VH-VL binders against q96il0. Designs and how they scored, part 404

Target 1, 167 residues: q96il0
Amino acid sequence: APERGAERRDTAPSGVSRFCPPRKSCHDWIGPPDKYSNLRPVHFYIPENESPLEQKLRKLRQETQEWNQQFWANQNLTFSKEKEEFIHSRLKTKGLGLRTESGQKATLNAEEMADFYKEFLSKNFQKHMYYNRDWYKRNFAITFFMGKVALERIWNKLKQKQKKRSN
Below, E stands for the ipSAE of ESMFold2; O stands for the ipSAE of OpenDDE; V2 stands for 0.75 times the mean of E and O plus 0.25 times the DockQ between their complexes.

## First folded at step 19 (VH-VL)

Design D5 (framework fv_ebronucimab; at its last look DockQ between E and O 0.02; V2 from the best seeds 0.00; counts 0 for: pae O 10.2 > 2, placed apart)
Fold by ESMFold2, look of step 19:
Formats: C-alpha cells, sequence, structure tokens
Structure D5 (fold): chain C 167 residues (1-167), chain A 120 residues (1-120), chain B 111 residues (1-111)
C-alpha cells in the first residue's frame, strides 16, 4: 500500500446519537447508530519520527479496522434484505398478504423463521469462512509486526546507550 | 485461479478522458488493496495509484494527482481508474495489480494490461 | 528523478550465478523501507519474485534470493537457466514522494 498522507477518519462519532436534524427532513438522513455503529474506531497517531516498520504496522491496523467495519456493515444489509425476501416469498406461496388485518407487517412463526436462518447460514457460510481466514491472517500479521516493532525499539535503546558511551 | 483483466484502453486526444476497468476473480477481492501501475512503451514500471480493500484510503503519484481517480466496487469485484485531462505523457500500458500479503507492499498478481495512447 | 538505480544489463552462462543491485536514497532504501523484486518477460506482466527483501513467494524457484544491506538491495539468481532471460525490477517506498518507486530495470541475458 502507498503510504502518502494516511487518512484518520472518524466512524460513528460520539455526536451521532445526539444529532438533531432540522425540522425539515432530509432524504439522506442517517438514523442513530445501533450497538455496532456506536463503536468508536481507533484514531491512529502518526508520530514525527515513525520508522518504516512502525508505519507499516499502523497502516495495516488502520486498513484492518476499515475492512472489518465494512464486512459487518454489509452483512447487516444482506441479512435484512434476504430475511425480507424470504418472508415475502413464503407469504406469497401461502397466498397471504404482506400485512395482517390490523395493518402490521405479516411475519412467519418461529419454526418457519428457523428455515430462513438455516438457509442464510448455508448460503453465506463460505463468505464467513473466507472472512475468518482473512481475519486470522490479518491478526497474525499485526501480531508479528508488533513483535518486530518491539524488538526494533529495544535495539534502538541499546544503540543509544552505546552512543552515549562513545561520546 | 487468480485473474485480473483490464479493459477500457484506447487512442484518445490530449485533454480527453478515459475510464479503465479491472475485473477480478479467483480471490476475495474485498480483502485486498489494489493498485494501478503503468509502463510507457520501451520504459520501466511506474506506480500510479492505490486503493485500500474497503475503498476508504486512496493514494496517487504526483504525476496524476488531481487528474486521475481510483475507485472500486467490491460487489462487482471491479477496480476502476478515471483518467481526466489526459496528456501525451500518460501514454502507457496500464496494469491492475493486487497487494500480496497483509503488511506487504508488493504486488503478487498482475493483469496483462490495457494500452492507453494519448496522441493528437 | 527519484528512481532506484539498477545496472542496465547483466549476463551469465547457464549454471552460473548473477547478482543485480538496486541502490536507493535516504528517503527509501536507506531509510529502512523494504525492497521487492519482479521478473518481466517481453510482452508479459511482471511476476513477483522476492517480497520484503528476502521472502520468496510460493512457486518461485529457490535459485532466486534477495538481500538488503544499507542503501543497496541485491537479487541473486543462482544456477542461471535460459528461462531466466528477462527484465528485473526492484521496488520500494519513498517517503519524500509518498509513493512507490521502481528501479530502472536490469536486462538479464543468458549466454
Amino acid sequence: as target 1 above (167 residues)
Amino acid sequence: EVQLVESGGGLVQPGRSLRLSCAASGFTFSSYGMNWVRQAPGKGLEWVSYISSSGGSTEYADSVQGRFTISRDNGKNSLYLQMNSLRAEDTALYFCAKDYEFGSSSFDYWGQGTMVTVSS
Amino acid sequence: QSELTQPRSVSGSPGQSVTISCTGTSSNIEAGYDVHWYQQHPGKAPKLLISDNSNRPSGVPDRFSGSKSGNTASLTISGLQAEDEADYYCQSYDSSLDAYVFGTGTDVTVL
């Protein structure tokens, strides 16, 4: 990855839950964050004397955070979309309407919804396996570079001690 | 089998625009950063642009900054390069390249490239 | 121009070893940024040979090896074969340009 001008982005800022839209509603309004959107991402500091190895670690951590947040955001959308499609398909097969007599959204019973959860798990299992593989790869890489950075810092302390002796 | 297939190259006049595409298959596209690298006829390699796996971070060579825009659509496994205000110096074979391993800034898979010729 | 410097050409007979140097500056290799190596046959896309100074990706023959010392990286091809005739490029990162930089390229000829 090119390392020009690393971006430090705030996702789910602390003020999102206190956002007050104008009285005139906007179509692009974003609702309050849920439990997962309420998480504050790590804001990575770029030190003035950052070594190339430290820079590599920081960028890997930043990109991993963004990658992880995007995966779960997309999973929420996919789950919701496929759930509604499943419910509508099953209601249509039964010849039932999308709403009850009281006007509330028609739904399926727990046994019927279990069929959806089984289908969703089966259909999306491979995608979750690839995510877990890449999650392990990323975390092992991060741990490896954290160890290398720690050794680099120890070595720099020893070299500074030798420099003071030679002076 | 990892495949990267570039398209959208051609002959255009200076000042015009062109959009390159790169279709990816055989790997989890959304997990890896992607790059454009170009090679002028008879010349060496020149890195052009980078985009992170999520699309949240982009970088550009000074020679293309402000004129080129890299983007990706992880739903379509596609990488793009919008090239505006093209110059004769942009004439090159443009490669799409995948980041190797996490934490490595090397490129393990490359497409065969798409030729862009900017000439009056 | 802030390119990494490589010799224009290197040659050797089959079975011999050749070494390609890649010399940088204080803003790239000397600063401690890793060096990567690529092989490019005529009309073909580059192929990654060495990542992170000395790591050989799966499928790359063990006769290819890399090292880095100070401001210079080296690619060594031992047991030179006819198929090794190609162009070779080094690559690193340059902090003053905030960009990846490639070497000038080396044409390897098998005599």
Scores: ipSAE 0.669, ipTM 0.864, lowest interface PAE 1.3, mean pLDDT 84
Fold by OpenDDE, look of step 19:
Structure D5 (fold): chain C 167 residues (1-167), chain A 120 residues (1-120), chain B 111 residues (1-111)
Amino acid sequence: as target 1 above (167 residues)
Amino acid sequence: EVQLVESGGGLVQPGRSLRLSCAASGFTFSSYGMNWVRQAPGKGLEWVSYISSSGGSTEYADSVQGRFTISRDNGKNSLYLQMNSLRAEDTALYFCAKDYEFGSSSFDYWGQGTMVTVSS
Amino acid sequence: QSELTQPRSVSGSPGQSVTISCTGTSSNIEAGYDVHWYQQHPGKAPKLLISDNSNRPSGVPDRFSGSKSGNTASLTISGLQAEDEADYYCQSYDSSLDAYVFGTGTDVTVL
């Protein structure tokens, strides 16, 4: 019995951008835009003597980035699919083919597409609201930890100066 | 004429799985979003799930989230609802319903429904 | 699940006009989401009566009309007929639930 190929749900591959910065980099690197999310991934620098607080900050930033990449990759895929469906449906309703006589892909006018955009935004409004809420929460947390790391670094510098004065 | 015919309902025990099907005809199935709506005996209507025309987007009610999976085969003009971890509260007549228009939140055609009974 | 609130029952004599209210909240009707109306006879599937607050699909009699104001939508049946005896449901979208929601349903009786 031929194994009916499970239609691979085109889940946006969690394609972590395989952007690998140079090993000797002492700073964060920004990669090219991801093909699905269109977001530029950041490769975070890992210090040799990374403190627990710095590590926590780095992990928060990394997790937030992945979350953001996944959200937009999925959103863009959904948008593209629904857009195509809308165009096809409208063309069919008009008795038009998917291709013009010249063989070009048939398109809708701006007014017709405005209806699609309105409907798409309306349908996805709540999803975007949740995204925005979570985005702010995550970024607030990141900012908070950035402050803590900054304070820790200042404190460590002061301790080192005191030790040098005592010797 | 637009026709929607549900099937796959029956009596099942709690915790079991059931798969519903809806056969569509009389319209361009691939051009419309599809929904499942259920009605418990003597109760009102409850929206269960939505799937976009291409199947690229799906939505679920909180009551079935994580347990039910909506899918479609546009080549077969068929809509499906995989129901896992069934509960007594899932006992209902299940309707497949067609979106009125693309992106519409209204349903213009409904099947006659298939009865799902979850009982020990 | 947050349901839209409808009166349990409405009754009228043949030829009279009856109105069914559908009251929502800030996350659905009041937020500006469209309201749709369905008629369901006993043992039958629901039928779309009104879409998008006031749009009447083809084949629906003109005696059915829909309106929306504030957090309340209304279905009016003018010239009530015996065949109008049925359950009526409003439906909208709720942003807090990210789901379509139905009203509690109204039983319309023709006296």
Scores: ipSAE 0.007, ipTM 0.561, lowest interface PAE 10.2, mean pLDDT 88
ESMFold2 (binder alone), look of step 19: mean pLDDT 92; pTM 0.943

Design D6 (framework fv_ebronucimab; at its last look DockQ between E and O 0.10; V2 from the best seeds 0.00; counts 0 for: pae O 9.5 > 2, placed apart)
Fold by ESMFold2, look of step 19:
Structure D6 (fold): chain C 167 residues (1-167), chain A 120 residues (1-120), chain B 111 residues (1-111)
Amino acid sequence: as target 1 above (167 residues)
Amino acid sequence: EVQLVESGGGLVQPGRSLRLSCAASGFTFSSYGMNWVRQAPGKGLEWVSYISSSGGSTEYADSVQGRFTISRDNGKNSLYLQMNSLRAEDTALYFCAKDYESGSSSFDYWGQGTMVTVSS
Amino acid sequence: QSELTQPRSVSGSPGQSVTISCTGTSSNIEAGSDVHWYQQHPGKAPKLLISDNSNRPSGVPDRFSGSKSGNTASLTISGLQAEDEADYYCQSYDSSLDAYVFGTGTDVTVL
């Protein structure tokens, strides 16, 4: 359904959507997504004497979560705004009012709206393609570094046991 | 062209406060983590603080922990550093620096810096 | 250890190669931290030359290269040019400080 636009552009809320582990996806990245409501940013734990690998992993996970949340929040706002602008422009060109005779918000039929959907998908095709590519790249990188951190922690536990026996 | 412009430096007495600002342009400010790095006169570089792209995470060097607060306003493309309880050793040129890539620990663009002098 | 150790200065003639070392400790480079390199001309802000040991950002000439082995990272400037005269800093993460640390800086002079 068409939405009335605000007078001013609002930046999508800062923050992080649902954090999705690499083995599962929580987002629909094909076409305009629904706005995710009430999802709170995950605050990542900072361990004592964080190793270089641990710090790199944590920073990557933090920025990836923020990147993902911002992308989908902005796409929902942009889609809604551009949809209303398209309808308004086409109604104006046809000499029609923004409201029907019954007072309900005027809209375009499915055939007329098809031009908007095609234009929006065409303009955003590359953006969504790069989003999907980057999501998979980030997901695989995070999983790989999680594995490397796990191996590092095992090694440090063995090193700690060796030190305890010598002390 | 990426541009970072710091302001708010000056001469202050020990124990007082200053607020530094950094105005960003030429890139999507909200997509990158931001840092403050300082350089005492004639000395090398010292990392001061980091804030994540949305402001959800902050980090501080031990020398400033509890005295300095980093913040950002993505609507104004601005980064801030609130410096409280200033000490003589905080005297330095303060740079605003952008993370190279999302999640990167290197800084590809730096401002020209704003000078903070703490002296009685 | 809080700082990464670099030679105070290096020099070379135009066209020669120079190498700047960056030596860390068990809490940073030896612990596996990646190393980044910056160039700083007098009165100017630092410029990123090398990220993640050997990656060269767009716009950085290919005569700059980086490597890391053991507890030491190296920045090599091949085909030295007059505009390469500047201070150079390495940077890494230190796990004992939970902070980024910079090297002591190296002044490169082109003879």
Scores: ipSAE 0.295, ipTM 0.698, lowest interface PAE 4.1, mean pLDDT 82
Fold by OpenDDE, look of step 19:
Parts: C-alpha cells; structure tokens; sequence
Structure D6 (fold): chain C 167 residues (1-167), chain A 120 residues (1-120), chain B 111 residues (1-111)
C-alpha cells in the first residue's frame, strides 16, 4: 500500500518581512507587500529615549500589524485553496479534464467564477465582520495610546519650561 | 463534535516550571485562535493568554507576562502553555478555550480544565 | 488585572425574569468593546451564552438575552428555571490593558 505522502499543509509561514530599513532612520519605514498577505509591513522607529508609554504604543502597533498580516495571509491561502477546489469540481462535473489538449490548465469562465466569489464571500461574511470589529478595537487602543503619548510629551515640555524659568 | 482536552497539570513548588497541553478535535484547529483561561479555587475566571490561528501573534495577561509562553502545533492539533517561575497565585484550574470565530473576542468551546497547584 | 463589576448574587423564583449587570470602564465597555456572557455550573467548564452583546449561539435558549448601553452590559434570563442556577460571567476587551477581562461573576440562585 503506497504510503500516502503527508500533504504538508502549507501553513502560511509567519514570515517576518526580511525588510531591513536603514539603521539611521528617525521615522517609520514601509516595506514591500508581503508575499502571503499582500500587506506592506511597517518598521517602527525606536527613539533613543523611548518612554514606557511610547514603548507600549510601539508594541501595540507591532502586535496589531502582525495580527493583520496573519489574518490576510491565512485568508489568501484559504481563498486560493477553495478556488482551486471549486475549479476542479466544476471541471469534473462538466466531464472536462484539468488540462486542455494543449496542456494548459483548464479554467472556468467569468460567470462560473462569479458564483465562486459570491459563495466565498457569503461563507466568510461572519469572519470578516469579526475581523472588522477587532480591527476597530485595536485601532481604537492605538489611538488612545497615541493620545496618552502626546499628553506625556506636552507635560514634559511644560516641566522643562518651568525649570528654565526657575533658574 | 468539538473537543478540547487539557493535560499536564499537577503539584509543583514555587519557582518551578510546568507545561500544559490541550488536544483539540472536531474542528479545523489551524483556523481558530486559542486561549488559556484559569480559575483559582472558589474564584472567578481570569484570561491568561491568546495565540492566533497561525501562531504568529500572542498576547498575555500582565499577571503572567514574561513567565508564561503560549504556543501551538497545528500539525498535531495541540495548544501548549509553558509556565515558568510559578507562584502560589498561579494555583488554578486551567482551561483551553477556542475562539468563536477568527478575530472574535469570545470563546465558544472550553475544555474541562487541568489543575495546577503551586505549593511549598 | 481590572475586572468588570457584577453583582455577587441574584435570585429569583421559577418563571420570573432576572437581570445581571456588568459594569465596565472607559477602556472597555464604554469604549465600545463587545461584551460576552458565560454560564458555569459547579464543576463544569464555562459555556458561551451571548456573544457580541446580544448574539445568541446555536443551542442557547431564547430566554437568554443580552444588551449593552453606555458602560453597562446586561444579561436577562426570562422564565427562570432550576437548571439556570449557576455562575455567570461577563467578558470584554480592555484597550488600556490590551487584554481580555472577565467580570467578577454572579451567582444565580433559583428560589
């Protein structure tokens, strides 16, 4: 009995974008689109005197980015797999081979593919709703911490001005 | 039927390490985020840790940050919690819990839990 | 870790309606975070009752309902039954902690 090769479930590698920004950058850098998620990663600038609050904000931004990258990488993989299965199933139902007589990959027409897209969107509708809610929650948190950091910076500037007036 | 089965609990001394496991079945494990939630004897529920479906994102409660590590093996349908520098306050029943949906903040399936007791 | 505030206990007679409150803060419920509810019988794992403030998962009786307003979420149990005697927990996301948070829990007794 031939050993059915364990289909290596291509888990979308947690591909940390290998994009390395220049070391002397004083601002955030945007990398090229990730090959799995198609999202552009951001390399966040780390200040020399990063406050604990700034560090927390940076961490939250990084984690949110990673979450987003993973979601879309998985979604794209699922989409590709289901699309392939759909095409194969439809071709089989039509009594058509997976390859044309010319050896090219058999494809479905635009109308048949429209059915796939509709079904896929319907099936994943709830998933996308939950994604959107979490996206808003995370971005709200980021915005909140951005506000805190801004206030901290203002306060520090005011303290410095008071100290200069007292001397 | 969805099943989650925790294991690895036991009696340990403070400062020691323990590794919990959760075996998942009845669903596509790799499609869902997973969580650890604990409950001290006679107390309420406390969220401990989260790991994304791919394992690339992890979150921790402040109470366990830097001491606990959540991980998963999607090929084995298994979730893990490495617990280091255990404290008496870590004494609890530990549940593995499945996210309701991808990106959801609710948990639809729970294991029966594994008991961790930290005592001198 | 900050907990959502619940009443310690709520009691009712069979057939009555009881409501459990869950009070949050500006960093969770009031910030717009969704609230979820769990039922836990003694010696059992928690069961999801309500997701996303008011969504009832399959298999959950329609006598359970959830709502949210301002910084407070509520679970209502209509037509209270003996089997509803359990601990109930609310749960949400806290943006200041970047963590999930549970309520203090409510013991529901059927008189």
Amino acid sequence: as target 1 above (167 residues)
Amino acid sequence: EVQLVESGGGLVQPGRSLRLSCAASGFTFSSYGMNWVRQAPGKGLEWVSYISSSGGSTEYADSVQGRFTISRDNGKNSLYLQMNSLRAEDTALYFCAKDYESGSSSFDYWGQGTMVTVSS
Amino acid sequence: QSELTQPRSVSGSPGQSVTISCTGTSSNIEAGSDVHWYQQHPGKAPKLLISDNSNRPSGVPDRFSGSKSGNTASLTISGLQAEDEADYYCQSYDSSLDAYVFGTGTDVTVL
Scores: ipSAE 0.009, ipTM 0.550, lowest interface PAE 9.5, mean pLDDT 87
ESMFold2 (binder alone), look of step 19: mean pLDDT 92; pTM 0.940

Design D7 (framework fv_ebrasodebart; at its last look DockQ between E and O 0.38; V2 from the best seeds 0.61)
Fold by ESMFold2, look of step 19:
Structure D7 (fold): chain C 167 residues (1-167), chain A 120 residues (1-120), chain B 108 residues (1-108)
Amino acid sequence: as target 1 above (167 residues)
Amino acid sequence: QIQLVQSGAEVKKPGASVKVSCKASGYTFTEYYISWVRQAPGQGLEWMGWISAHESYTNYAQKLQGRVTMTTDTSTSTAYMELRSLRSDDTAVYYCARDHSYLPRGHDYWGQGTLVTVSS
Amino acid sequence: QAVLTQPPSVSVSPGQTASITCSGDKLGDRSAYWYQQKPGQSPVLVMYEDSERPSGIPERFSASNSGNTATLTISGTQAMDEADYYCQAWKSSGAHRVFGGGTKLTVL
């Protein structure tokens, strides 16, 4: 639809999506894909009585999201540039122009493009392996802090129950 | 003992390039990023960018994009920062600093700094 | 586009409490860090993660970060605390860091 693309959107199944601004919510919500990274950002809820530990968890999640968005934004840019370079070099090898007679960009067929995808993945395997390792470490740390927050909330509930009994 | 030891001072002419090294020891080099920070004489700190030890992740400050290149050599636990097309306002002390790859620890260890003077 | 604003100088008497502010839009939503730099020396991390103190930093150093302002507080200020202090935060649009302009703390 022609109205889409000007605003961030929350989407569900295909054919149902229409961007709606977030309602006031006591929960995190997921926005539309970022233009550069193609990742959906989480918009974090900040409660009024957030504990210091809860703040650390939220900030770690926010920073991890931004770290991840930057990686994929850079990779998407590199992918696009290397794809164009590959197409141009293969067209020149065939003696073909960079544009068709109609003025459209000349392209390669799917079988020829498969060579690019294999080459790109091979060149970037090590980079993606180390990215995955750092991604895993970040998610493990986030999960560990989530466990600490859960225990903190249980402990505070028990302290409140103990105080009520003593009064 | 964690140490970041940088290369010595350099004097350059405008238009030249400089490459500063930062050798890390006392920790697992591949578990951290290296940030580069510079400080012009009498001025504040300016973050230049950072790089992961395997070069899998690099960000540069927008002001320096196109003039700076950061690299690493994991076999020697050394990070490098190259600044090209030097101008007189690039005269500064250049620091490398350790940065945690996944925890918000800040720059907990710094090199001694490398003075780069750009004069004609 | 994050800009961190610090006062250029702060003066305190020995034994008094010094407060150094760092202002930025929604800075309280980010982890804030503080660095001390004495003349001719490399910076030293004195506070991280808003209010955490590295080992070796005296308890008289504390910090907070809420709203648009992070604050470094030095109680019982001593002559050896005289230095430049820089705040730092994570930039909201990526894995970037930004420093404040710095504050010269003078202990008279």
Scores: ipSAE 0.647, ipTM 0.851, lowest interface PAE 1.4, mean pLDDT 85
Fold by OpenDDE, look of step 19:
Formats: structure tokens, C-alpha cells, sequence
Structure D7 (fold): chain C 167 residues (1-167), chain A 120 residues (1-120), chain B 108 residues (1-108)
């Protein structure tokens, strides 16, 4: 049985540069794209009178964001590695060096790269399907909690109006 | 009933590798993640990483990056953890634990643990 | 790495309330989990998502998370509650998990 070489999936370094929004912001902030995931992080606003349900929602959103960031950081690293290996392998097969006579990094043409992209997508199709499943489940949960928070806010407003009418 | 059953105790030499298995039953294996946690003798718990059932998501503790590999076999509902380049300080009880894929529910079910002893 | 700090030991008399703290930077912004471990046994989840209790865990167990501190509270502590308790939280970098150092609860 051919030893399926344990593909050393290099994990992306945990050093996500987090943009820190201004302390006085009353809104969610969107940061610049992360260098590894290429996803824009959201900094969630924390209200002074955050309810337990609002806090739970915020934490769930934050955890989901980090899960997503880590997934794409790893995926991008894998993509970059496999792309480089593909280029090197093809250049070697052509009897070409890794560098041109001008000292530039040798590249493949668009057609050859199209083959790489097709192969990469095919190889990772199942991975992307399961990612999408988990992503949708997480977002569904978030949406559900958003609904709960909205209902809580409505209820609190109604109670306040009743108390004002009774006085 | 939900169960995680781990492989038996292992004795290894420094520099060797160990592969621990964790067979899951009583739930849909593909809907959950498996986390690995270790505990050195008389010490606390150390999180090692997690894997999704189809290896679509892996996340390793930074300390163990490059030495640990987590895999799954969906046909047998079994998770595997391989630790390479073993050291004396890798002597520990290793646990597999179930983790949710989309809810922050923590490790709700645990294996019985596997003792790995690294001795010269 | 964000370190979660727990007291190494807590002692209580039977029927009294035990309180175990877990401190970490911005821990209140993260979900906290609590595990009980008895000697020679696997850990058992006793609290999740800061204050939620799994099925089968007694009502005397409660937890909170605020600021930089998560707290596990055991009201009416019983001899059977003697164990090591570990807090856990997710780490903001890399979707990692981190455990506290553990607290030995002794029921005197």
C-alpha cells in the first residue's frame, strides 16, 4: 500500500494583526484585510448596558469570525504551497530553471496555471463543502440569536412604556 | 449512548512517534469535531488541537505545530493523533474529546485517555 | 499566549459555598467553560458558555464571566464535589483553546 505521505499541512501562524478601533467608537468597525486569510475582521461594539443575551451573541460572532479567519489562513497557506510546488515541478519537467536569465522568478503560462487551479479546486471540493456546511450552521445560529435579542429589546421597550403610563 | 474509545497505553523511546486512535460511537461523527487534550502526570490539562471529521479543518496548538498530525477515518468513525519526535516531557495521558462544529459547547464527551510513556 | 490563572487550591466545609476563580486578559469577552476531574478519571464538562449547565450536572453548580474573571460557584458543596476543576476559554488568536492551571477543591 503506497504510504500516503502525510501531507504536512502547515498551519498559518497565529499572529493575526488585529486592527484596534478608536476607543470612543459606538459602532462596529471593519478592519483591513488580514495578511493570511485576506478576510476583513470586524470589531464588535460593546454597549455599556449589554444584556446577557447580547453578550452571548457578540461572543458567538467573535468566535465564528476567528474560526473563519483560521480556516482561510490555512487554506491560503496550503494553496500557496501547492502552487509553488506545481510551478517548480512543471519548470523542472520543461528543463527550465526557477529563475529566468534576467534573474526573475520563472512563471508558467495561463493555460498551465489553469490546470493547477482545476486540480486544486477538485482536490479541495469536499473540504469546501464541509466548510460551507459549518459556516451556514454558524450563521444560522447567529441569526437565531439576533432574533432573540431583537425580541428582548422590543419587550424591554414595551415594559418601559407601560411603567411610564402607570405613573 | 455517546462513547469515545481510545487505543491502549504506549511506551516509546525519545525521537519515536506515537499514534493514538479514538473511535466514536452513538452520534453522527461527521457533524462534530474531535479535540485532543493531554495531561502530564500531576499536571493540568493542555489543549493540543482539533480536527473536523473530514479533515477539512485542523487547528493545532502553536507549541506542537510541526510535530502533531490529526486525521480522521469517516468509514470507521475514528480519529487519530500522531505525535512525532517524542520527548520525555511528552509523557502524558492523552484524551480525545468531542467538540461542536458550530456551537461553543465545549468538550462534552471524553475518551478514557491513553497513557503515553516516553522513556530511554 | 493568554494564560488563564486559577488558585491552586480551595477548601470548603460541607454545605458551604465554594467559589473558584479563573482570571485572564479580556476573559469576559470570551466564552468560558468548566471541567471537573476526579482522580484517575477523564474530565467532565460542568459548565459551558459562561453560565450554561449541561444535562446531568446538579443545580448547585453555577458560573459567571465578567471583566477578566470567570467564576465557578458550587452551592451546598458535598463530599462528592471534591475534585480538580479547570477553566477553559477560546483564544482570540487562531481559534485555539486554553486551559487554566486547575484548582483542587477539598471538602473538609
Amino acid sequence: as target 1 above (167 residues)
Amino acid sequence: QIQLVQSGAEVKKPGASVKVSCKASGYTFTEYYISWVRQAPGQGLEWMGWISAHESYTNYAQKLQGRVTMTTDTSTSTAYMELRSLRSDDTAVYYCARDHSYLPRGHDYWGQGTLVTVSS
Amino acid sequence: QAVLTQPPSVSVSPGQTASITCSGDKLGDRSAYWYQQKPGQSPVLVMYEDSERPSGIPERFSASNSGNTATLTISGTQAMDEADYYCQAWKSSGAHRVFGGGTKLTVL
Scores: ipSAE 0.722, ipTM 0.887, lowest interface PAE 0.9, mean pLDDT 90
ESMFold2 (binder alone), look of step 19: mean pLDDT 90; pTM 0.931

Design D8 (framework fv_ebrasodebart; at its last look DockQ between E and O 0.46; V2 from the best seeds 0.62)
Fold by ESMFold2, look of step 19:
Structure D8 (fold): chain C 167 residues (1-167), chain A 120 residues (1-120), chain B 108 residues (1-108)
Amino acid sequence: as target 1 above (167 residues)
Amino acid sequence: QIQLVQSGAEVKKPGASVKVSCKASGYTFTEYYISWVRQAPGQGLEWMGWISAHESYTNYAQKLQGRVTMTTDTSTSTAYMELRSLRSDDTAVYYCARDHSSLPRGHDYWGQGTLVTVSS
Amino acid sequence: QAVLTQPPSVSVSPGQTASITCSGDKLGDRFAYWYQQKPGQSPVLVMYEDSERPSGIPERFSASNSGNTATLTISGTQAMDEADYYCQAWKSSGAHRVFGGGTKLTVL
């Protein structure tokens, strides 16, 4: 029973929802974008009768989310650092200060900044290609486990039907 | 046969740097990560960080940020770990270990370890 | 940084069951891993994904992970099982792995 920091949202998005009693939450919750990665975290629902397969699926999704958030947090930090370094280097080459006469941080115009964006994209092309490969491999594994969980639930439905008795 | 073979033991003075190599064989190097783990004499294992074989994803333990750099050379299937500004408490055996990019399989193959001694 | 707590040592008689615990905040929400290290050797993965056993690890090794505690269990313990054992888990935040402090298993 978490009390603080937990908010029930009136219209929380539903990725995959199951029917459950009104007094229990049966939905994953999607939080606001993370400050560093800009990705929205999923707060996973833990059912009371979670099976070993359901636990593995949830843990795999959790690990993949954290893996992904850390990658983009690192990339966003690198982008910010290299952008500042590019601006400072070009201002220095032009003989300009790092601040305007009003004390505001000096910047480059859009044409000058286009060189940075092109350079950054070119340098990171291979990095993002291999990240996408790893992300797809993780997503395939998650989908495989989702299939196994679906089959397990069908099997459990059949076992429950077999145990039903008539008077 | 999957194998990770590390460079030989090193003796360094405080303030110096060390670069340990880890040559992989018997698997497709570019499909995996390499983790680095160290163990001070008589003590436990400490995870230092990981690097993907294409250097597309690198993450370091917070206590080592700023002092460690991990790199790879895919043409030789070799990973490197460089630790700078060495201190006496960096004396340890340094291991490389294979890590998985897509499944939670842990460190399934380990190098033989490289003893790095930092002394005056 | 994050601490996984293990008992420093565990002693068992040959043929008995050894249990080594690993405690951490919400550890049961993460995959747990176990490594065996014999003196002068590199660690060897003995359990992964909480309860899975790598090829070549004897079936007397088993593991579980629930709540705040993961447990490595060695049934029919043999003298060759005498080693240091480390748990490992994914940290609660970030893409980091954390090892427990280690447990020396002694077979008397």
Scores: ipSAE 0.627, ipTM 0.832, lowest interface PAE 1.2, mean pLDDT 84
Fold by OpenDDE, look of step 19:
Structure D8 (fold): chain C 167 residues (1-167), chain A 120 residues (1-120), chain B 108 residues (1-108)
Amino acid sequence: as target 1 above (167 residues)
Amino acid sequence: QIQLVQSGAEVKKPGASVKVSCKASGYTFTEYYISWVRQAPGQGLEWMGWISAHESYTNYAQKLQGRVTMTTDTSTSTAYMELRSLRSDDTAVYYCARDHSSLPRGHDYWGQGTLVTVSS
Amino acid sequence: QAVLTQPPSVSVSPGQTASITCSGDKLGDRFAYWYQQKPGQSPVLVMYEDSERPSGIPERFSASNSGNTATLTISGTQAMDEADYYCQAWKSSGAHRVFGGGTKLTVL
């Protein structure tokens, strides 16, 4: 049985450039796309009187964001590596060098690249299905806590109105 | 009952590789991530990395980047951790642990540990 | 690397309250987890998501996380609570986890 060469999946470097919003921001801030994931990070606002439930929601959102960033960073690296290997293999088969006579990186035509994309999507279909499952589970939890926070805020407003009527 | 059963103790020479297995049972394997944690003798816990079901993605500790590989076999509900280029400071008990995929509940179930000894 | 710092040891008399701290930069912005490890045994999750208690963990265990410090509190400490305790948190840079150095709890 040919030793399936353990494809060294290069993991994305842990150095996600954290966009630091201005210290005085009273709202969530969206940063530029991350270099590896191409996802825009969100810096979540922290209220001065953050409730425990609001804090939990914020932490869930943050952790989900980091999980998502890491997944796409790894996926993009894998994609880039496999794409390069495909191009090199195809050029070699054609008897073409990796560089054109003008010194530019040799490329494949759109039809040849379409075959790569189809193969890549087929190979990664199951991975994407599990990703989507986990993404939905995490977002469902976040949405649930958003609802709880909304209810807590309504309740606190009602309590304050009652206290003002009693005085 | 949820169980994680690890492979037996290993003795390796410096420069060799070790592959530890972790067989999961009592739950749907594909719904959870597996983390690996090691503990050198008389030392604290060190997180090594995690792997998702079907090897969707892996995250390795920066210190172990390039030397560690985590894999899964969904047909046998088994996770594997391979550590290459072993050194004396890699002597430790290695644990697999379940990490909940839906909520950040940490490591709720642990394997019994596998002692890996690296000696000349 | 975001290092979580724990005291190396804490001593408490039976029936008293033990408090174990875990300090790290912006730890209050992340979920903290706590593990108990007895000699020769695997770690056991005792607290998750700062203050949530797993099934089977006694009510005398509680935890909080604020600012830069997470705290595990054991009220009415018993001899059986003697163990090493580790905090863990999500690392702020990447989808990594980090453990504290551990705290040996001794019940005198």
Scores: ipSAE 0.730, ipTM 0.890, lowest interface PAE 0.7, mean pLDDT 89
ESMFold2 (binder alone), look of step 19: mean pLDDT 90; pTM 0.934

